# Designs tried in a protein design chat: VHH binders against q9p4d8. Part 1

Every score and structure here is a prediction.

Target 1, 280 residues: q9p4d8
Amino acid sequence: MDFMKPETVLDLGNIRDALVRMEDTIIFNFIERSQFYASPSVYKVNQFPIPNFDGSFLDWLLSQHERIHSQVRRYDAPDEVPFFPNVLEKTFLPKINYPSVLASYADEINVNKEILKIYTSEIVPGIAAGSGEQEDNLGSCAMADIECLQSLSRRIHFGRFVAEAKFISEGDKIVDLIKKRDVEGIEALITNAEVEKRILDRLLEKGRAYGTDPTLKFTQHIQSKVKPEVIVKIYKDFVIPLTKKVEVDYLLRRLEDEEDDDATQKSGGYVDRFLSSGLY
Structure headers, positions and changes below count from the first letter of each chain, unless a header shows other numbers; antibody chains aren't numbered by Kabat.
F, E and O stand for the ipSAE by ESMFold2-Fast, ESMFold2 and OpenDDE, each averaged over both directions (binder to target, target to binder). V2 = 0.75 x the mean of E and O + 0.25 x the DockQ between their complexes.
[cut] stands for letters that were removed.

## First folded at step 1 (VHH)

Design b1
Fold by ESMFold2-Fast, scan of step 4:
Order: structure tokens, then C-alpha cells, then sequence
Structure b1 (fold): chain B 280 residues (1-280), chain A 119 residues (1-119)
């Protein structure tokens, strides 16, 4: 996958490889976060007196990280979606002009508020080492949270690339559903229950393999750092449904780029985006 | 309308060769992975080979080194070159389109072509 070459980004095989790799990152980040207690104080608004900031300790720390990372071009990359877009600053590095592989409104498709809510209320309690406070490790805990949140955001919002690739491949069917504003029809078109089952089965196997000591292959009671079934439940209940929401929201607006009475791809569709890649 | 049409099946002697072709239509062929599976008498359906949109290939252990999968995106066709055929390769061979963006799932299948390896 090369973001300077749109055709490589919209290749479903490359998308699949990227999604599978991001799956590994999420599992390893969950394992890292699992070392710490839930530490609810990290997520409570006004728990600490932070100057000129309304929100939680995590909200503040994440927003500062995003401010710094924007200055080194992190959010210029098409696959990165900020939690706090209003804090982003101008990069001091030379700009990279990535071709417009996604629709013009892609940056407006953002479910990070819902990701943050689900992470703190559902995911953290499921993976944390204990339910109480761990005051001596608040900073380390919050850093692990940021890694989890950013990897979840990247994985879920990668659905925009899946949706664009599917729009190009299945255009006529999708266009009909978009014109009808048929949310349920679009969701059905992009969903496959057997594929979802295989994703969940693979996660179960990865969770077992990555979360256990590989030298303990002859024990009856191998202990995982994070229970594999918890990883599966998080994907089933949150990651997969939020990815579908991103795809549906993206597709519902997709015809906005096909304006000016031009029914061809030349109206700002894929051909124009391909040419803008500099590949000619 | 997605359509997959297999050709190239037939009767061949043990040790012989056969090339299967699958002509695809109704989807953007170059964007999808394609596979071959076979229905072995008495055993059920088993996967044989897989080719990703980018050209990387995978094979079932029993056919590795004997079978080669390839594709021609300009012709929207996937091929299975079968060499050193054995009687146990006798089966109906199916071409399949992989729907998956996160894992393998064959959403469309051809009608199948019979391969018989017999003296």
C-alpha cells in the first residue's frame, strides 16, 4: 500500500493486509494497557485542576499529543484521524501532498467521540488488571490509553478506504441505494456474516497466541494477559459495528463529489484523483 | 451480475497435466482475490489454491509444487495449471471469487469442471 499511488490504496487485498496488521497493533496495545488498573480518575471530568481546559486528564493528554504530532505531519497522512481536530497546528516539516484517494468530505467522517466513550466505559473495564485506582501509574496508564485509542481510531476509520473501493467496484448498486437514502440496504451490501465470523475466529487465535508465554506449551492452565474472548467481544460489539457506521456514513455522502451535471468519472471522481497522484 | 465460467476439465493419465481457466465477469476483477476449490468424491469441498489481487499465491500442501495459480487481469481470467496429476486429484474443480476485505470468504462460485485422473 502506497498513499502516493491511489490504485494501491484501493486494492482490496492491500486493504485486507492493512486491516489484519492493525489488528495485531490493537491486541498488543490492549496487552500493554492490561498491566494497569482501570484507574477511573483518569477519565473523570474536572478530577484534576488543569489550567484553561475542560475535560478529563486523558482528554488533556491526548489533545497535547495530537497538537505535537500534527506539527510533524501525522494528520497529513490519509489514514490518521484526530480525536481533537481543533487543536492541530501547522507542521514545521516540508508538506507532503498526498493524492485525494478518498472523497472530499472524508475528514468529516469521524466517530472518535463514540470510540472514546466506548473505550473508557466498556473496553478499559474489560482489559484492565483491576477495577480500582493505581495512583502511582496514572501517566503510564494514560499513555497506554492513547496508544489503544489511536490504533482503534485508525482501524475503524480505515473503513473509508474499504467503502471507496467498494463504491468503485459495485458503483451501480451502491448509487441506487444512496439515492434512496437506504441505510439498511447499504449496511447489508457491505456486510458479510461469514467474513465477520472468520475475523472473530482469527482474533480468538491471535489473542491466545500473543497473550500467553510461548514456553508453557505443555501446561493445562496457561494464563493470558488479556482473555482472548474479551478481545473477540470488543471487536464484535464495537470495532466491527463502528467500522460499518463509518462505511455507511461515507457512502451516503459519496454522490456529493459527482456534481456539475457531469455523469462521468471526470467530474471529480476516481479519474481526477488518480491523475492528481502524479502518476499520469 | 457476477459470473464465473470454468473450462479445461477432462480425463488425463496419472502424471499428466491439465490447465483450468475461469472467465470472470460482473465485477472489477483486478480488485479481488480468486481461488480454486475442489469437491473430492466422498470427502467434501476442499480449498486448493488462492491468488491475491497483487499476485501473491497460496497452495494447499498436497498440491504445492505441482499446481500453479495465475491470473490475467486484462482478460479477467484466473488459471490453474495442474502438473504431475495423481488419481487423488480427481474432483470437480470450482473457481471462486473472494469477497473478503478482512478475511477470505468466497461469495460467488462457478458451476465446476470435472477433472478425472485415471489410467
Amino acid sequence: as target 1 above (280 residues)
Amino acid sequence: QVQLVETGGGLVQPGGSLRLSCAASGFTFSSYAMGWARQVPGKGLEWVSYIYSGGSTEYQDSVKGRFTISRDNAKSTVYLQMNSLKPEDTAVYYCAKDWGYEDTYFDYWGQGTQVTVSS
Scores: ipSAE 0.138, ipTM 0.567, lowest interface PAE 5.0, mean pLDDT 85

## First folded at step 4 (VHH)

Design c43
Fold by ESMFold2, look of step 6:
Structure c43 (fold): chain B 280 residues (1-280), chain A 119 residues (1-119)
Amino acid sequence: as target 1 above (280 residues)
Amino acid sequence: QVQLVETGGGLVQPGGSLRLSCAASGFTFSSYAMGWARQVPGKGLEWVSYIYSGGRTEYQDSVKGRFTISRDNAKSTVYLQMNSLKPEDTAVYYCAKDWGYEDTYFDYWGQGTQVTVSS
């Protein structure tokens, strides 16, 4: 996928390839995080006396990473969504002029607060080695958390590209649902249970392979700390539903980027290839 | 109503060629990936070739270099050019429409067209 070439971004093959690679990244990040205990002090507000900051150690560390990464243009990329938009700073590098491929409001579609909440309350307890503290490893633990959070965010917010592709192909069907604000109707139209099952089945296979890879003899048993079923459950209960929420939130506003017409006088052909094709 | 109609099947000698066509209607053809599968006697259904809306193609190993999938979005038609045909290519060939987005899901199939390769 090349974000400088819009025709490659909404291609279903490229979208699928990207989603499959993001699965691998998420699984590896979960395995890396599973080597640490839950370490609740990492997430406790004001557990540490961080200068000029009110929040958890994770909040601070992630926000500092995002501040630095913004200066090297990370959040100029269409597929990167920050957890702490307020800390972003201007880049000192030459600006990249990415062609517009998503709706103008795409940067406002951001569920990272919910991702962070679910990660700390549900995902960490499910993948951690145990419920205790590892005082000597707080920094390494939080760095593993950051990798998990960023990979989850990227995967979930990639739903914006999927939603745009669905709008282009299903536009006439979706427009009526958007005008009615029919959230459940939009969700039903974008959902395919057989595709979701294939995703979960692939995750189960990948989780088994990564946890029992014979080529990693010296770490074979350590690498199996995250049960494949836990990975599947996290995807089923959180990643897939949040991705669909991103798709629905994106679609509900999609007509803001189109010529608005009365349902009576201009409804036939309201959304056509020309009006919605600024991305092709 | 989605409709897929295959044509171009028939009887050919080994080493011969056929061109299958699949005329599509009832959906925005240019937005969807399309595929060919075949029902080989005694082997069940197997995929043959796949073409994304952007033109990227995939082939099963046994047909690579011999078969070429293509599409004409203006005519809403997908093609399968089959060259250097072998007796094991004998099958009913089906055209299929993919609607999975996040992964492959063939939601509509044609009636099929018979290809027979024999001396």
Scores: ipSAE 0.179, ipTM 0.631, lowest interface PAE 5.4, mean pLDDT 84
Fold by OpenDDE, look of step 6:
Structure c43 (fold): chain B 280 residues (1-280), chain A 119 residues (1-119)
Amino acid sequence: as target 1 above (280 residues)
Amino acid sequence: QVQLVETGGGLVQPGGSLRLSCAASGFTFSSYAMGWARQVPGKGLEWVSYIYSGGRTEYQDSVKGRFTISRDNAKSTVYLQMNSLKPEDTAVYYCAKDWGYEDTYFDYWGQGTQVTVSS
């Protein structure tokens, strides 16, 4: 997706293509992660004596990655949401001024904490090579985790774009629901069971196809295949619901920007009238 | 209420041309992808062409190079230009509205228009 072309960002085809591509990325990342054991120690707080850091090894490594990535403008991109926003640094690269496509509060919509929690507690056990520790691969394991987490985060938070597009498309119907703060109504409006089924079916097929892909360059253990059914379950139980949450959260606030615009237009009109009336 | 009304169908000789139109109402037309599907007698419904809100188009392989889908957002109308028609193109053609963004799903359909290609 080209975020420098705002007219294309909310296009159905582009959104669809982006989501489909993200599926591939997520599946590949799961496959990569499946090479390693669950390695619970990676997720335990203060399991290792990390200098000047209070948290898990994963938390540390992820935060360091985000620090580096921020300096190369990763989080200037509208579709990227950090897990550790407090560690981000300024970029030394020329700034990219992306046109605003999402609502002003879009950056405040962040479910990364939930993603991280679910990933470590539910997803990793489902995709890992085993439940034990693998001391010689803790670093590699955590690196693979980061790729999984970042891809999941991107996919789930992409719901913001979907939500914006739906807001524009549904018009008064969705506005009324938002005004009533009808969360259930909004969720019902943005949900299509047949579409969800199709997504899951597609994932099953992809999982089957990619599980046999010899392109795993670093496969230390031949047995590291993610079951396609597990991928489907992860999407069904976590990815889709969290995406909906993002959409709903985004939509519930969507009228905030409209109110501000009306206020600014009313104030501007008054100032312009005052200036034009020559009444000093 | 969403309404889709197809027009332009008829009888044409092989090699001939037809232009189908679908007038849409009851939704923000410019925000949704639109599509054409056809049902051949005795067969299931098959998609023919798809046009996204941004103008991107997709075609079934059997109609590539012969059919062109387009849209006029100002008129809330989607078109299907059918050239070099073949007897195999004989079907009822339906206009359809897409639902959402995660996958292609048609939630509304027109009543259809008959296209018959025969010598």
Scores: ipSAE 0.377, ipTM 0.744, lowest interface PAE 1.5, mean pLDDT 89

## First folded at step 6 (VHH)

Design e3
Fold by ESMFold2, look of step 8:
Structure e3 (fold): chain B 280 residues (1-280), chain A 119 residues (1-119)
Amino acid sequence: as target 1 above (280 residues)
Amino acid sequence: QVQLVETGGGLVQPGGSLRLSCAASGFTFSSYAMGWARQVPGKGLEWVSYIYSGGRTDYQDSVKGRFTISRDNAKSTVYLQMNSLKPEDTAVYYCAKDWGYEETYFDYWGQGTQVTVSS
């Protein structure tokens, strides 16, 4: 997809291609993280004497990475969502003016605090090589954690793009539910159990295929292949539900962008005008 | 209510051509991907072709190069141009609407139209 060309962003083929690639990235990152022990000291608040910082080693390391990455425009991209918005700094590179595809409040739809909590308490224990510490590789362990967290965040918050596509497609039904503040009705309308089953089945197949990579068996570290069923469980219990939460939270506010006049005919939203005009 | 109505089936000779049409109503046609599937005698239902809202297409290997799916959003209509028809293409052809944003899932189907390729 090309974020400079809005028509490519909400195309279902491009959305599906992106979701498939995000699955691959998450699986690879889980496999890389599985080479380390659980290492709970990485996640304990104030375990290490980090100057002028109150938090975990992971919190500190991730926040420093986000500060640097913001300066090279990472968080200017519509599909990137920071864990630590307060550390972001202005870029010294030329600005990119991305066309508005998502609603004006899209950056406020951010579940990264929940992702971080679930990652440290549920995901790490499920994919780690063992329950102990990796004291000789704390930095490498936390770097693998950052890759996992960032790929999970991207996949889950991609729900904003999916929700926008669903709003355009099913607008009349969703508008009525939004006006009624019917959270459960919106969730039911956007959910299809057969689609979710197909996603989980694909993950099982991918986990089996990636987990048999023989080149990972030759490293000097004790290797652990992530069981495909663990990957499926993480998606079923956390990734899919959080993605749906993102979709519902996005949809509940979607009419805010339609309220810039007294009548719907003068509605806001670049994508609505683009689709209405028939332009490609 | 979603409604899909196929037309354009009939009897043709091998090597002939036929164009199927699917008139759609009850939903925002331009926002959804659409597809064709067929019920071949003695076999189960099999997909034939697919067209995304943006115009990207995909085809089963056995029809690639011979069949062309297209859409006319102003008429809310999907077409299947079938060229170089073979007896193996004999089937009831169904138009279908895709619901699945994250993955393909056809939630509504038409009544079907018979295509018979015979000398």
Scores: ipSAE 0.284, ipTM 0.694, lowest interface PAE 4.1, mean pLDDT 85
Fold by OpenDDE, look of step 8:
Structure e3 (fold): chain B 280 residues (1-280), chain A 119 residues (1-119)
Amino acid sequence: as target 1 above (280 residues)
Amino acid sequence: QVQLVETGGGLVQPGGSLRLSCAASGFTFSSYAMGWARQVPGKGLEWVSYIYSGGRTDYQDSVKGRFTISRDNAKSTVYLQMNSLKPEDTAVYYCAKDWGYEETYFDYWGQGTQVTVSS
């Protein structure tokens, strides 16, 4: 996705391509994580004496990563959402001025807390090599977790772009639902059972393709690859629903910008032509 | 109500050309991707070409270089220019509207137009 080309960001093909690529990334990250045991100590609050920090080893490491990444403009990208927004630092690189494609409140749509919770409690047990601790690989484990979490976060929060595109395409129908605060209606509008089925089927195929190492059959220590069915389950039970949540949350607030524009128009302010230009 | 009406089909000799049109109504045309599919008697539906809202196009390999999909948003019409037609292109051609953004899925179809390529 090229965020410097606003006309392409909400393009159907580009959105689809992005989502498909994210699937690959997520699957590969799960496979990498599957090399390590569940390692509950990594997720336990204050399990280790981390200086000047209150939280788990994962929380600390993830926050440090985000701090570093923020300085290299990672979170200036419209599709990146941090887990620890309070630790972000200013970049020393030249600023990139991305055109605004999403609503003004888009950065406030953040379900990372839920993602983190679900990841540690539900996803890790499903993809880990086994239950219990692996003391020698706590660092590697946590690093793999971070990759998983960041990829999941990106995929789920990409729902904001989907929501914006749908808002533009559906017009009065979705506006009416939003005005009524009809969450169920909105969800129904943005949901297609056949589309979801196709996504899950694709994931199953990808999981099968990526998870098969014929050479692993001969190794006494078969590093457990993630079962394709587990990947499908994770998407079905968590990724797709959380994405929908993001979409709904985004859409419910979508008229806030219009109200402000109306207020500003009444006040003689320049209505940002972006929505009026029919470019979408 | 969404309506799609195909026109432009007919009988043509091998090597000939046809231009199909699909007039759309009942939705915000410019916001949706459109596609053409064809069905040969006794066979399943096959996608031929797809045009995204932003103008990006995709083609089936068998029609690449011969067919061109285009759209006129002002007229709410999608076109399929078919050149160098072959007998294998004989089918009923359908215009379709895409549903959403996460996966390719078409929720509305036209009645179809017959294209016959025969000497």
Scores: ipSAE 0.418, ipTM 0.752, lowest interface PAE 1.3, mean pLDDT 89

Design e5
Fold by ESMFold2, look of step 6:
Structure e5 (fold): chain B 280 residues (1-280), chain A 119 residues (1-119)
Amino acid sequence: as target 1 above (280 residues)
Amino acid sequence: QVQLVETGGGLVQPGGSLRLSCAASGFTFSSYAMGWARQVPGKGLEWVSYIYSGGRTEYQDSVKGRFTISRDNAKSTVYLQMNSLKPEDTAVYYCAKDWGFEDTYFDYWGQGTQVTVSS
């Protein structure tokens, strides 16, 4: 997939390959985080006296990473979504002219606050080596958290690309659902229980494989290992539903980029300017 | 109203060739991946081949190198060229449409066409 070439971005095969690869990244990051205890002090607001900051240690560390990364154009890329949009700063590097692949409002479709909340309250306790604190590992623990959060965010918000591809493929049916604000109809259009089961089965297999992968043994904590069933539960309970929410929220607004009530022709959105009719 | 109509089945000798065609209508053909599956007598339905809208292809191991899937978006038609046919390839072959979302799933199927490989 090349974000400088729109025809590769909305190719469903490339999208599916990326989603499958992001599963690997998430599993690896969960395994890396599982080397640490739950360490609740990392997530407690104002636990540490951070100058000029109100929040948790994780909040601070992630926000600083995002501030620096924004200066080097990370959040100019279509597939990057910040947790702390308020800390982003102007880049000093030459602008990259990414073609407009997603709808104009795509950067407003952002569930990272929900991801951060679920990560801290549900995911960390489920994958940590145990309860308690690791006073000498606060920085390393939070860095592992950042990798987890960023990989979860990327996977979940990639639903915007899937949703755009679906919108282009559907005719009046999806337009009608959007006009009626039929959230349940849109959910039904993008939901398939057999597909969800196959994703979960694949995650179970991957979780088992990573447990025996020699490459991962050097970085694994010998006392603890993320159980594959925990990874599956996280996807089932959080990743899949949040991805679906992103997809629905994206679709509900998609007509903002079209000429409503134009029975004769479409004037198009961002993607139409870079892709031929019938090219995907 | 999605409609898929397979043609090109028939009797062939082992080692022979057949070309299956599937005429599609009722959806934007060029936007969707397509595939072939087969129902072998006494066995379940099994996936055979897959072609994305952009032309990328995938094959089941047992047919790789012998079968070629292709598409003609202008004619809304998908093809399966079947070479070096074996008796084990005897089946009803179905054309199928992918649902066009996060993972592979065939949401519409044709009526099927019989392929029989016997001496």
Scores: ipSAE 0.367, ipTM 0.742, lowest interface PAE 3.1, mean pLDDT 86
Fold by OpenDDE, look of step 7:
Order: C-alpha cells, then structure tokens, then sequence
Structure e5 (fold): chain B 280 residues (1-280), chain A 119 residues (1-119)
C-alpha cells in the first residue's frame, strides 16, 4: 500500500492485497513464536523488578520498541497503531506528509488493549512450543511476541480502511444505519459468511504450506511447526471479529466529519465531497 | 434491488470479435469491482475477467491478450471486448458484482448471454 497515493488506498484490489500479505506475516510470526514455551512470567505484572516501570516484561519491552519505532516515523504511517501511545517520541527524520484518507478520528480507533489481552491469554497457548516456563529464553520469547502483536494490530486496524471504503460504497444504506446507531445492522452489512469462509480456507492452506519443512523427505509424518487449524481458529475467533469491531467503531462515528463539513459547505452529500476531493 | 443485464452475445466465426455489455443498477456502481464469468453446459462456472473499482484488471490465462474488460462508471456499465475468439470460448457469459473488500466474492449475477464460436 502506497499511502502517498490517496486514490489507491481505498482501492479494493489494494486493500485485498494488503490483507493477504499481512496473513503471511502473521503466520510467519506465529511460526517464530512457536519456538518458545508459553512463558506466563513474561505476561505477569511486576514479575520482574523493572526500574521505573509498572507492568509486565512484555509491556515494558513492547513500549520500548514503540518508543524507538516512533522516532523513525513508524506511527506516522496511517496503518500503524501503537499499543502504548503515551511513550511515543518525535522523529528526528524528515516529516512525511501523508494525505488524509481516513476520517479525522481514525487514530482514536484503537483495540490494542483487547489484542494484547487475547494474545497472551488465548493465542500464545495455541501456538507456543509447550506450556510452562522457559527461563533461558524470556527475552527471545518476548521479542517474538512483539512481532506477533504488531502484525496482528496492523491487520486488525486495517479495518479502518475497509470501513471507509464500505462507507463510500454503501451510500445511503449505511448512513441510515449509522444515524440509527444500529450496530447489529452495520455488522450485518459488513459481514459475508462466504467471504469469511474463503479467508479461513486460504489460511488453512497457507498454514500447511508455510509450517512444513519441504526438505524433510524421509519423515512419514511431517508436522507443522504451528497447527494450521490453530491459525484458522485464531482468525475465526479473534482476528476477524476484532476487525469487524474496528469497522463498526469507525463507521459509527463516520458522520461526525460530515456534520462538521456541512456546517461550512452548502451541499451536504458525502459522495459529492468524496468525488470533489479527487480521490475517486 | 441489484440488477445486472448482459447484452452483446451471439454467434461468431473463429477469429471473430464480440463485445459484451452489462448494465448495472441498484448499487453504487463505481465503488464495486465487476467481473465476467462463463459456463459451458455441464461444466462449472469459471471466472474470465475482473475489474476493480480503481480500474485494475485481471484475466484468466486462457483469455489473456484476447479479452479486455473495461467499465464506464457514468453509464454503470461493464464491458468485455472479446477478440480472436475460439470455439473453446463458447459459453454462457455472466456479469457479476463483487461484494466486498476482504476477498473476491460475487454476490450478484446477471442472467447471462450466450456466446457461440463456430465455423
């Protein structure tokens, strides 16, 4: 995705390609994480005496990563959402002026707390090498976790772009639902069971392909490093639902920007504004 | 209600050309990807070509270089220019609307138009 080309950001093909590519990243990160035990101590608050910090070892390490990443403009990118927004620092690099594609409040849509909770409690047990502690690999474990979390966060929050595109596509139908604050209606509108099935099927295939060492020619039972079914379950139970949540949360607020513009512009149609903006 | 109406089918000799049109209504046409699929009697439906809302196009390998999909948003119409037609291209051709953004899925279809390539 090229965020410097706003006309391409909401393109169906580009969105799809981005989502598909993120699947690969997530799967690979899960595979990397699978080298280590669940290591519950990494996720326990104040398990280790970290100076001037109240939280888990993972929380600390993730926050430090985000601090560094912010200085290199990671969170200036429209598709990146931090877990710890309060630790972000200014960049010493030249500023990138991304054109605005999403609504003004898009940065406020953040479900990272939920992601973190689900990741530590539900996802890690499914993908880890085993239960229990592995004291010699606490650092490596946490590093792998960070990669998983960041990739999941990006994937889930990409729902903002999907939501914006759907808003434009659905027109009056979605506007009416938003005005009524009909969450169930919105969710129904943005959900397609067949599409979800296809995503899960694709993940199953990818999990099988990526988790198997093709060089093991003589082993009768080549086991995947991560069970493909677990990957599918994670997507079904958490990634897809949380993405929908992001979409719904985004859409419910989408008319806020329109109301502000209508106060200044005579013609109140979101479609006309979008067309006039030259994005489509 | 979403409606898709195909036209332009017919009988043509091998090497000939046809242009299919699909008039769409009942949705914001410019926001959705459109596609063409074809079905031979007794065989399954196969996709032929796909055009995204932004104008990007995809083709089945068997029709690459011969078929061109295009769209006119002002007319809410998608086209399939078919050149260098072969007998193997004989099928009912269907216009289809894409549903969403997570994956390619056609949620609405036209009634189809018959294309017959025969000497």
Amino acid sequence: as target 1 above (280 residues)
Amino acid sequence: QVQLVETGGGLVQPGGSLRLSCAASGFTFSSYAMGWARQVPGKGLEWVSYIYSGGRTEYQDSVKGRFTISRDNAKSTVYLQMNSLKPEDTAVYYCAKDWGFEDTYFDYWGQGTQVTVSS
Scores: ipSAE 0.287, ipTM 0.702, lowest interface PAE 1.7, mean pLDDT 89

## First folded at step 10 (VHH)

Design p1
Fold by OpenDDE, look of step 11:
Structure p1 (fold): chain B 280 residues (1-280), chain A 119 residues (1-119)
Amino acid sequence: as target 1 above (280 residues)
Amino acid sequence: QVQLVETGGGLVQPGGSLRLSCAASGFTFRSYAMGWARQVPGKGLEWVSYIYSGGRTDYQDSVKGRFTISRDNAKSTVYLQMNSLKPEDTAVYYCAKDWGFEETYFDYWGQGTQVTVSS
């Protein structure tokens, strides 16, 4: 996705391609994480005496990563959402002026707390090499966790772009639902059971393909590092639902920008401007 | 209400050409991908061509180089230019609207137009 080309950001093909690519990243990250035990100690608050920090080892390490990454403009990117927004620092690199394609409040849409909770409690047990602690790999484990978390966060929060595209495409139908604050109606509008099935089927295939060690030709043992079914379950139970949550949360607020435009007597809502600009 | 109306079908000799049109209404046309599918008598529905909202195109292997899908957003119309037609292209051709952004899935279909390629 090229965020410097606003006309392409909300394109159906580009959005789809981005989402599919993110699946690959997530699966690979899960495979990397599968090398290590569940290591519950990594997720326990104050399990280790970390100076000037109240939280888990993972929380600390993730926050430090985000601090560093913020200085190199990671979170200036429209598709990146931090877990610890309070630790972000100014970049020393030249500023990138991304054109605005999302609503003004898009940065406020954040479900990372839920992601973190679900990841540590539900996802890790499903993908880890085993239950219990592995003291010699706590650092490596946490590093792998960070990659998983960041990729999940990006995928789930990409729902903002999907939501914006849906807003533009659905027009009055979605506007009416938003005005009524009809959450169920919005969810129904953005949900397609067949589409979800296809996503999950694709993930199953990818999981089978990516998780297989081709060099293990003679071992009757399960060649998959991460069970494909587990990947599918994670998407079904968490990734897809959280993405929908992001979409709904985004859409419910989408008319805020329209109201502000009306108040400023500026002719035409965001949708009208977008349509009139011929950019789509 | 979403409506898709196909036109342009007919009888043509092998090697001939046809241009199908699908007039769309009832939705923001420019925001959605559109596609063509065909059904051969006695066979299932098969995907023929797909055009994204941004204009990117995809084709079934059997029609690559012969068929061209295009769209006119101002007219809310999608086209299928079919050149070098073969008897095996004989089918009912359907225009379809894509559902959304997550996966390629058609949620609305036209009534279809008959294309017959015969000497």
Scores: ipSAE 0.425, ipTM 0.759, lowest interface PAE 1.2, mean pLDDT 89
Fold by ESMFold2, look of step 11:
Structure p1 (fold): chain B 280 residues (1-280), chain A 119 residues (1-119)
Amino acid sequence: as target 1 above (280 residues)
Amino acid sequence: QVQLVETGGGLVQPGGSLRLSCAASGFTFRSYAMGWARQVPGKGLEWVSYIYSGGRTDYQDSVKGRFTISRDNAKSTVYLQMNSLKPEDTAVYYCAKDWGFEETYFDYWGQGTQVTVSS
């Protein structure tokens, strides 16, 4: 996938390859985090006396990473969504002029607050090595958390690219549903239960393979192994539903970004551009 | 209504060639990936070939190098060029439309066309 070449971004083969790679990254990050205890002090608001900051240790550490990364253009990339947009800084590097692929409001489609809440309340207890604290490992634990959160965010918000691809493929069906503000109809149109089942089946197989492969760099002990069923549950209960929420939120506003106020022409805007380019 | 109609099957000697066509209607053809599968006597249904709307292709190992999938968006047609045919290629060949973004999911199928390879 090359974000400097928009025609490669909405190619279904490239989308599928990216989603499969993001699954691998999430599983590896879960395995790495599973080496630590739940460590609730990492997530407790104001547990540590952090100067001029009101939040958890994780909140602080992630926000500092995002501030630094923004200065080196991380959040200029179309597929990066920050947890703390208010800490971002202007880059001192030459700007990269990414061609427009997503709608102009895509940066406003951001469920990272929900991801962070679900991660700390549901995901960490499900993948941790055990309950309790590991005082000597707070920093390492929070660094593993950052990797988990960033990979989850990237996978879930990739739903914006999937939604754009579905918009250009489903034409007038989606336009009519958007005009009616038919949230249930949009959700039904973008959903395929058999596809979801295949994703969950693949995750189960990957979880089994990664957890028993002695060559995996993250799986050092049996006790650090993440059960495949936990990975499947996280996707079924949180990743897939949040991805659908991102897709629906993106689609509901999609007609705002058309150059022509006529709804029929708005539905054809990006399709006409790609058709004239010879891609779609 | 989505409709897929396969043609081009027939009887051919080993080593021969056939070109299958699949005429598609009822959907925005250029937006969707397409595939071919076959029902081999006594061995069940198996996937043969796949083509994305952008032109990327994929093939099962047993046909790689002998079969070529292609598409013509102006005619809403998918083709399967089958060269160096073998008796084990004898099957009913089906055209299919893919819907899935995260995974392949064939949501519509044609009625099939018979290919018989024998002397």
Scores: ipSAE 0.393, ipTM 0.746, lowest interface PAE 3.0, mean pLDDT 86

